VH-VL binders against StAR-related lipid transfer protein 5 (STARD5). Designs and how they scored, part 13

Target 1, 213 residues: StAR-related lipid transfer protein 5 (STARD5), of Bos taurus (Bovine) (a1a4m6)
Amino acid sequence: MDLATAAQVSEAVAEKMLQYRRDKSGWKICREGNGVSVSWRPSVEFPGNLYKGEGIVNGTPEQVWDCVKPLAGTLRAQWDENVNSFEIIESLTDTLLFSRTTTPSAVMKLISPRDFVDLILVRTYEDGTISSNAANVEHPSCPPNPAYVRGFNHPCGCFCEPLPGEPNKTSLVTFFQTDLSGYLPQSVVDSFFPRSMAGFYANLEKAVKKFFG

## First folded at step 18 (VH-VL)

Design c82 (from c73 with light chain Y92W)
Fold by ESMFold2, fold request of step 19:
Structure c82 (fold): chain C 213 residues (1-213), chain A 122 residues (1-122), chain B 107 residues (1-107)
Amino acid sequence: as target 1 above (213 residues)
Amino acid sequence: QVQLQESGPGLVRPSQTLSLTCTVSGYSISSGYSWSWVRQPPGRGLEWIGYIYYRGSTTYNPSLKSRVTMLRDTSKNQFSLRLSSVTAADTAVYYCARLTVTFYGTVYFDYWGQGSLVTVSS
Amino acid sequence: DIQMTQSPSSLSASVGDRVTITCRASQDISSYLNWYQQKPGKAPKLLIYRASSLESGVPSRFSGSGSGTDFTFTISSLQPEDIATYYCQQTWSTPYTFGQGTKVEIK
């Protein structure tokens, strides 16, 4: 995929992510506690759900970003239980790239390992917010691999936001919109994402302390 | 209901500049999509010329890029093609078309103008 | 540039026949390929995008398949209104190149 085509694709995803971030209606809370909330709504992209996580993390926006960024030098795979590997397949710019992410088995091995091939754009906003914006693509260097079930991300990512007057805290808003593929009972899928998202925030807070504390 | 309409001279002399305008109705060209030109010499296949992105940047077919410019006039909801130093080989039906891009890398042309024949001859 | 080669360049078939057109890319384009129909004197019309997805309003007798370098377009039962030239187009990378076209006629 050339830079011009990828720029258009990724900018469309980023604009959709902004719409999710700014839309305050239609969300149903499904998990809440310890300053973290997880909400959902039906996806319009596939027969599944769009999930939103919201929480405040004790760390500067730069520190939090270094732990979650889908870019070279990320710490993500070192602490995130749902990421076995993160591989950059091709970089078009420092902030626009193709990646392959692998996940472990989950839910007592009911969910087999998945791989995801995504086009990723990182965007910076005037208020210091940094966002990641991803959706699935195909790439000739990443054909289906029999060791994995190919999953499909619909527009997803995060907003890493400074809190005014609180330089050592970060507001992190996350969006997950993932087709895990394969046959899975709906009850397994519906319980997995909210629990995993709550765990993500807890583990992230520990990671920030470990790497920057 | 999106509609595209080409306009411009049907005859251009060799070495001059071919100029065409596409008028868009039913959608603002500065609000989304890319706005493209495609040409087809008589009895031959289709050749993509380039597009202008709704934010204003352009991408051109490398085979033509030294001779092509595209501009837009958002107040008239129009985008234009200029092709310099034309020869008989540039005789073609010229189409304007809307280029759609999905989140998943899919790209296609969903709305086309009716086409305008431009003949290059002395 | 990615070259697209269609086969055959033309064909003639009877109403009701199954028609198959192939398209080969000069490199792996995954499934980023479209099919267009162009009737004489008209602009092209999108039929299939992303190798196999049918555009809204397009009859189900049209289908596409393939990935990588080799792609197939099929009309399951040719109708008189299907007389046209059909073009494949890759959109993996600019320039978005078209095949040379396949002219379909009724015997």
Scores: ipSAE 0.878, ipTM 0.932, lowest interface PAE 0.4, mean pLDDT 94
Fold by ESMFold2, fold request of step 19:
Structure c82 (fold): chain C 213 residues (1-213), chain A 122 residues (1-122), chain B 107 residues (1-107)
Amino acid sequence: as target 1 above (213 residues)
Amino acid sequence: QVQLQESGPGLVRPSQTLSLTCTVSGYSISSGYSWSWVRQPPGRGLEWIGYIYYRGSTTYNPSLKSRVTMLRDTSKNQFSLRLSSVTAADTAVYYCARLTVTFYGTVYFDYWGQGSLVTVSS
Amino acid sequence: DIQMTQSPSSLSASVGDRVTITCRASQDISSYLNWYQQKPGKAPKLLIYRASSLESGVPSRFSGSGSGTDFTFTISSLQPEDIATYYCQQTWSTPYTFGQGTKVEIK
């Protein structure tokens, strides 16, 4: 994929992510506790749900970003129990790239390992917010691999936002919109994402302390 | 309903500039998509010329880039093609078309004009 | 540029016949390939996008398959109104290139 094509694709994804971030209606809370909430709504992209996580993380926006960024030098795979590997397949710019992410087995092996191939755009905003914006694509270097079930991310990512007046805290808003593919019981899918998202915030809090004190 | 319509001279002399306009109805060309030109020499295949993105940037086929300019007039909801230094090889039916891009990298041309034959001859 | 080669350049078949057209890319384009139909004197019409997805309103006798470098377009039962030239197009990278076309005629 050339830069011109990828720029159009990724900008469309980033604009959709902004729409999700700004839309305050239609969300139903499905998990809440310890300053973290997980909400959902039906996806318009596929037969499944769009999930939103909201939480405050103890760390500067830069520290939190280093733990979650889908870029070179990320700490993500070192602490996120749902990320087995993160590989940059091709960089078009420092902030526009193709990635392959693999996941471990989950829910007592009921969910087999998945791989995901995404086009990723990172944006920065004047208020210091940094966002990641991703959706699935195909890439010649990443054909389907029988060792994995190919999953499909619909517009997803996060907004890593400064918290006014609190330079050592960060507001992290996450969006997950993932087709795990395969023949999974709906009850397994419906329980997996909210629990994984709550665990993500807990593990991220520990990771920020581990890496930055 | 989106419609595209080409207009312009059907005859251009060699070494002159070919100019065509595409008038779009049913959608604002500054609100989305990319707006493209494609040509087809008589009895031959299709060649993509370039597009103008709804935000204004352009991308051209490298084989034509030195001679192509695309512009738009958003007040008339039109985009245009200028091809300089034409020769007989530039004789073709010229189509304007809307280029759609999805979140997933899918790209296609979904709406086309009817086409306008431009003949280059003295 | 990614070159797209169609085969055959032309064919003649009877109504009801199965028609197959192939398209080969000069490099791996994953599934980023479209098929267009162009009837005489008319603009191309999108039939299939992303190798195998039918555009809205396209009859089910049309289908596409393939990934990588080799792609197939099929008309399961040729109809008189299917007389046209068919083009594949890659959209993995600009310039978005078309195959040279396959002219389909009725015997």
Scores: ipSAE 0.867, ipTM 0.928, lowest interface PAE 0.5, mean pLDDT 94
Fold by OpenDDE, fold request of step 19:
Structure c82 (fold): chain C 213 residues (1-213), chain A 122 residues (1-122), chain B 107 residues (1-107)
Amino acid sequence: as target 1 above (213 residues)
Amino acid sequence: QVQLQESGPGLVRPSQTLSLTCTVSGYSISSGYSWSWVRQPPGRGLEWIGYIYYRGSTTYNPSLKSRVTMLRDTSKNQFSLRLSSVTAADTAVYYCARLTVTFYGTVYFDYWGQGSLVTVSS
Amino acid sequence: DIQMTQSPSSLSASVGDRVTITCRASQDISSYLNWYQQKPGKAPKLLIYRASSLESGVPSRFSGSGSGTDFTFTISSLQPEDIATYYCQQTWSTPYTFGQGTKVEIK
């Protein structure tokens, strides 16, 4: 995919992410604790749910971003229990890239390992906010692998937002709407994501402390 | 409903500049999508010329890049094609079309003008 | 540039026949392929996008399949109004390129 086309694709994702970030209606809290709130609403992109995570992470926005950023040399695979590997398939620019993410089996092996191929845009805003904006794509260099079930991320990502007056804290807002594909009971899927998202924040907190504390 | 309509001279002399305008109705060209030109020589296939993104950036076919300029007039809801230094090889039906790009990477032309024949002749 | 090659260049079939057109890309384009119908004196019309997705309002007798380099377009039951030239188009990378077209006629 050429840069111009990829730029349009990723821009569409970024716009959608901003819409999610700004839309405060329709969200239902499904999990709350340890400074993290997980909400959901039905997705309009696929027959599943869109999940929103909200929490404050101890660490500067830069430190938090360094832990979550989907770029070369990322620390994500070292602390995120839902990530086995993160591979950059192709980098178009420093902030626009194709990636492959693999996951371990989950929920007592009810969910077999998945892989995800995404186009990711990293965007920095004037207020210091850094966001990742991703959605599934196909890439000729990354065909399906029989060892993994190909999953599909609908527009997803995160916003690392600075907190005025609190330079050592970061407001982290995440959006996920993932089609895990395969033969999975919906009840398993619905229970998996809230727990997974809460765990993400908890593990991230530990990671920031470990790497920067 | 979205509609596109080409307009411009049907005859251009060699070495002159071909100029066409596409008028869009039913949708603002500054609100979304990319707006493209495609041409078809008589009895031949289709050739993509380029597009102008709704945010104003342009992308051209490398084979025509040196001669192509695409502009937009948001106040008139129009976008235009200029092709300089034309020859007989540029004789074709020229179509304007809307280019849709989704966040999954899907790209297609979903709305087309009726086309405008431009003949290059002395 | 990515070259698109259609086969055949032309065909003639009877009403009700199954018609199959193939398109080959010079490199792997995943599923980023579209099919268009162009009737004489008219602009192309989108029929299929992303290799197999049917455009809204298009009859179900039209279908597409394939991925990678080889793609197939099918008319399950040819109708008189289907007389046209059909084009495949890749949109994996600019410049977006079309096949040379397949002219479909009725015997």
Scores: ipSAE 0.936, ipTM 0.966, lowest interface PAE 0.4, mean pLDDT 96
Fold by OpenDDE, fold request of step 19:
Structure c82 (fold): chain C 213 residues (1-213), chain A 122 residues (1-122), chain B 107 residues (1-107)
Amino acid sequence: as target 1 above (213 residues)
Amino acid sequence: QVQLQESGPGLVRPSQTLSLTCTVSGYSISSGYSWSWVRQPPGRGLEWIGYIYYRGSTTYNPSLKSRVTMLRDTSKNQFSLRLSSVTAADTAVYYCARLTVTFYGTVYFDYWGQGSLVTVSS
Amino acid sequence: DIQMTQSPSSLSASVGDRVTITCRASQDISSYLNWYQQKPGKAPKLLIYRASSLESGVPSRFSGSGSGTDFTFTISSLQPEDIATYYCQQTWSTPYTFGQGTKVEIK
């Protein structure tokens, strides 16, 4: 995919992410605790749910971003239990790239390993917010692998937002709407994501402390 | 619904500049999408010329890049094509079309003008 | 540039016949392929996008399949109104390129 086309694709994703970020309606809290709130609403992109995570992470926005960023040299694979590997398939720019993410089996092996191929845009805003904006794509260099079930991320990502007056804290807002594919009971999927997202924040907190504390 | 309409001279002399305008109705060209030109020589296939992104950036077919200029007039909801140094090889029906780009990399032309024949002749 | 090659260049079939057109890309384009129908004197019309997705309002007798380099367009039951030239188009990368077209006629 050429840069111009990829830029348009990623821009569309980024715009959608901003819409999610700004839309305060329709969210239902499904999990709350330890300073993290997970909510959901039906996705309009696929027959599943869009999940929103909200929490404050101890660490500067840059530190938090360094832990979550899906870029070269990322630390995420080291601490995120849902990430087995992260590979850059192709880097168009420093902030626009194709990636492959693999996951381990989950939920007592009810969910077999998945892989995800995404186009990711990293965007920095004037207020210091850093965001990832991703959605699934196909890439000739990364065909489906029978060892993995190909999953599909619909527009997803995170916002690492500075907190005024709190330079060592970050407001982290995440959006996920993932089609895991396969023959999974919806109940399993519905229980998996809230737990996974809560765990993500908990593990991230530990990671930031470990790497930057 | 979205409608596109080409306008401009149907006859251009060799070495002159072909100029066409596409008027869009039913959607603001500054609100989204890319706006493209595609041409078709008589009895032949289709050739993509280029597009102008709704944010103003342009992308041209490398084979025509040196001669192509695309502009937009948001106040008139129009975008235009200029093709310089034309020859008989540039004789074609010229279509303006909306280019849709989705989250997932899918790209297609979903709305087209009726086309405008431009003949290059002395 | 990515070259798109259609086969056949032309065909004639009877009403009700199954019609198949193939398109080959010079390189792997995943599923980033579209099919258009162009009737005489008209602009192309999008029928299929992303190799197999049917555009809204398009009859179900039209379908597409394939991935990578080889793609197929099918009319399950040819109708008189289907007389047209059909084009494949890759959109994996610019410049977006079209096949040379397949002219479909009724016997």
Scores: ipSAE 0.936, ipTM 0.965, lowest interface PAE 0.4, mean pLDDT 96

Design c82 (from c73 with light chain Y92W)
Fold by ESMFold2, look of step 18:
Structure c82 (fold): chain C 213 residues (1-213), chain A 122 residues (1-122), chain B 107 residues (1-107)
Amino acid sequence: as target 1 above (213 residues)
Amino acid sequence: QVQLQESGPGLVRPSQTLSLTCTVSGYSISSGYSWSWVRQPPGRGLEWIGYIYYRGSTTYNPSLKSRVTMLRDTSKNQFSLRLSSVTAADTAVYYCARLTVTFYGTVYFDYWGQGSLVTVSS
Amino acid sequence: DIQMTQSPSSLSASVGDRVTITCRASQDISSYLNWYQQKPGKAPKLLIYRASSLESGVPSRFSGSGSGTDFTFTISSLQPEDIATYYCQQTWSTPYTFGQGTKVEIK
């Protein structure tokens, strides 16, 4: 995929992510605690759910971003229990790239390992917010691999936002709408994402302290 | 409901500039998509020329880049093609078309004009 | 540029026949390939996108398959209205290149 094509694709995803961030209607809380909430609504992209995580993380936006960024030099795979590996397949720019992410087995091995191939765009906003914006693509260097179930990310990512007057805290808003593929009971899928997202924030808090505290 | 219509001279002399306009109805060209030109020499295949993105940036086929300029007039909901220094090889039916892009990298042309034949004769 | 080679350049078949057209890319393009139908004097019409997905309103006798470099377009039962030239197009990378076309006629 050349830069011109990838720019259009990734801009479309980023604009959709911004729409999700701005839309306050239709969200239902499915998990809440320890300063973190997970909400959902039906996805318009596939017969599944769009999940939103919201929480304030004790760390500067730069520290939090280093832990979550889907870019070179990320710390993500070192602490995120749902990311076994993060591999950059091809970089078009420092902020526009193709990645392959692998996940471990989960839910007592009921969910076997998945891999995901995404086109990723990182945007910076005037207020210092940094967003990641990703969606499934195919890439010649990453054909389906029998060792994994190929998953499918619909528009997803995060907004890593400074808090005015609070330089050592960060507002992190996350969006996931993932088709895990395969033949999984719906109850397993519906319980997995909210629990994983809540765990993500807890583990992120620990990771920021470990790496930067 | 979206419709595209080409207009411009059907005859251009060699070394001159070919100019075509596409008028779009049913959608604002500054609101989304990319707006493209594709040409087809008589009895031959299709060649993509380039597009103008709804935010205004352009991408051109490298084989034509030195000779092509695309512009838009958002007040008239039109986009245009200028191809300089034409030769007989530039004789073709010229189509304007809407380029659609999905979140997942899918790209296609969904709406086309009817085509306009431009003949370059020496 | 990615070159797209179609085979055959032309074919004749009877109504009801299965028609197969192939398209080969000069490099791996994953599934980023479209098929268009063009009738004389008309603009191309999208039939298949992303190698195998049927555009809305297109008859189910049309299908596509393939990934990587080798792609196939099939008309399961040729109808008189299917007389046209068919083009593949890659959209992995600009310039978005088309195959040279396959002219389908009724014999």
Scores: ipSAE 0.836, ipTM 0.916, lowest interface PAE 0.6, mean pLDDT 93
Fold by OpenDDE, look of step 18:
Structure c82 (fold): chain C 213 residues (1-213), chain A 122 residues (1-122), chain B 107 residues (1-107)
Amino acid sequence: as target 1 above (213 residues)
Amino acid sequence: QVQLQESGPGLVRPSQTLSLTCTVSGYSISSGYSWSWVRQPPGRGLEWIGYIYYRGSTTYNPSLKSRVTMLRDTSKNQFSLRLSSVTAADTAVYYCARLTVTFYGTVYFDYWGQGSLVTVSS
Amino acid sequence: DIQMTQSPSSLSASVGDRVTITCRASQDISSYLNWYQQKPGKAPKLLIYRASSLESGVPSRFSGSGSGTDFTFTISSLQPEDIATYYCQQTWSTPYTFGQGTKVEIK
């Protein structure tokens, strides 16, 4: 995919992410604790749910971003138990790239390992907010691998936002709507994501402390 | 519903500039999508010329880039094609079309004009 | 540029027949392929996008399959109104390129 096409694709994803971020209605809280709130609503992109995570992470926006950023040198695979590997398939620019993410088996091996191929756009806003914006794509250099079930990320990502007057804290808002594919009971999927998202924030907090504390 | 209509001279002399305008109705060209030109020589296949993004940036076929200019007039909801230094090889039916790009990378032309024949002849 | 090659260039079949057209890309384009129908004197019409997705309002007798470099377009039961030239198009990379077309006629 050339830069011109990828730019339009990623812009569409970014716009969708902003819509999610601005939409304050219709969310149902499914988990709340330790300063983290996980909400959901039915997705309009596929027959599944869109999940929203909201939490304050102890650490500067830069520190938090370094832990979550989907770019070269990311620390994600070092602390996120749901990520085995993060590979950059192709970089179009320093902020626009194709990636492959692999995950381990989960839920007592009911969910076999998955891989995800995404186009990712990193965007920095005037107020200091940094966002990742991703959605699934196909890439000729990354065909399906029998060792993994190919999952599909519908528009997803995060907003790493500075908190005025609190330089050592970061507001992190995440959006996920993932089709894990395969033959999984919906009840397993519905239970997995809220726990996974809550765990993500908990592990991120520990990671920031470990790497920068 | 979205409609596109080409307009412009049907005859152009060699070495002159071909100029066409596409008028869009039912949707604002500044609100979304990309707006493209495609041509088809008589009895031949289709060739993509280029597009103008709804935010104003342009992308052209490299084979025509040096001769192609696309502009838009948002006040009239129109976009235009200029092709300079034309030859007989530029004789074709010229279509304007809407280019849709989804966030999954899917790209296609979903709405087309009726087409306008432009003949290059001395 | 990515070259698209269709086969055959033309075909003639009877009403009700199954018609198959193939398209080959000069490089792997994943599933980023569309099929268009163009009737005489008309603009192309989108039938299939992303190799196998049927455009809204298009009859179910039309279908597409394939990925990578080899793609297939099928009319399960040819109808008189299907007389047209059909084109494949890749959209993996600019310039977006079309096949040379396949002219479909009825015996």
Scores: ipSAE 0.922, ipTM 0.957, lowest interface PAE 0.5, mean pLDDT 96

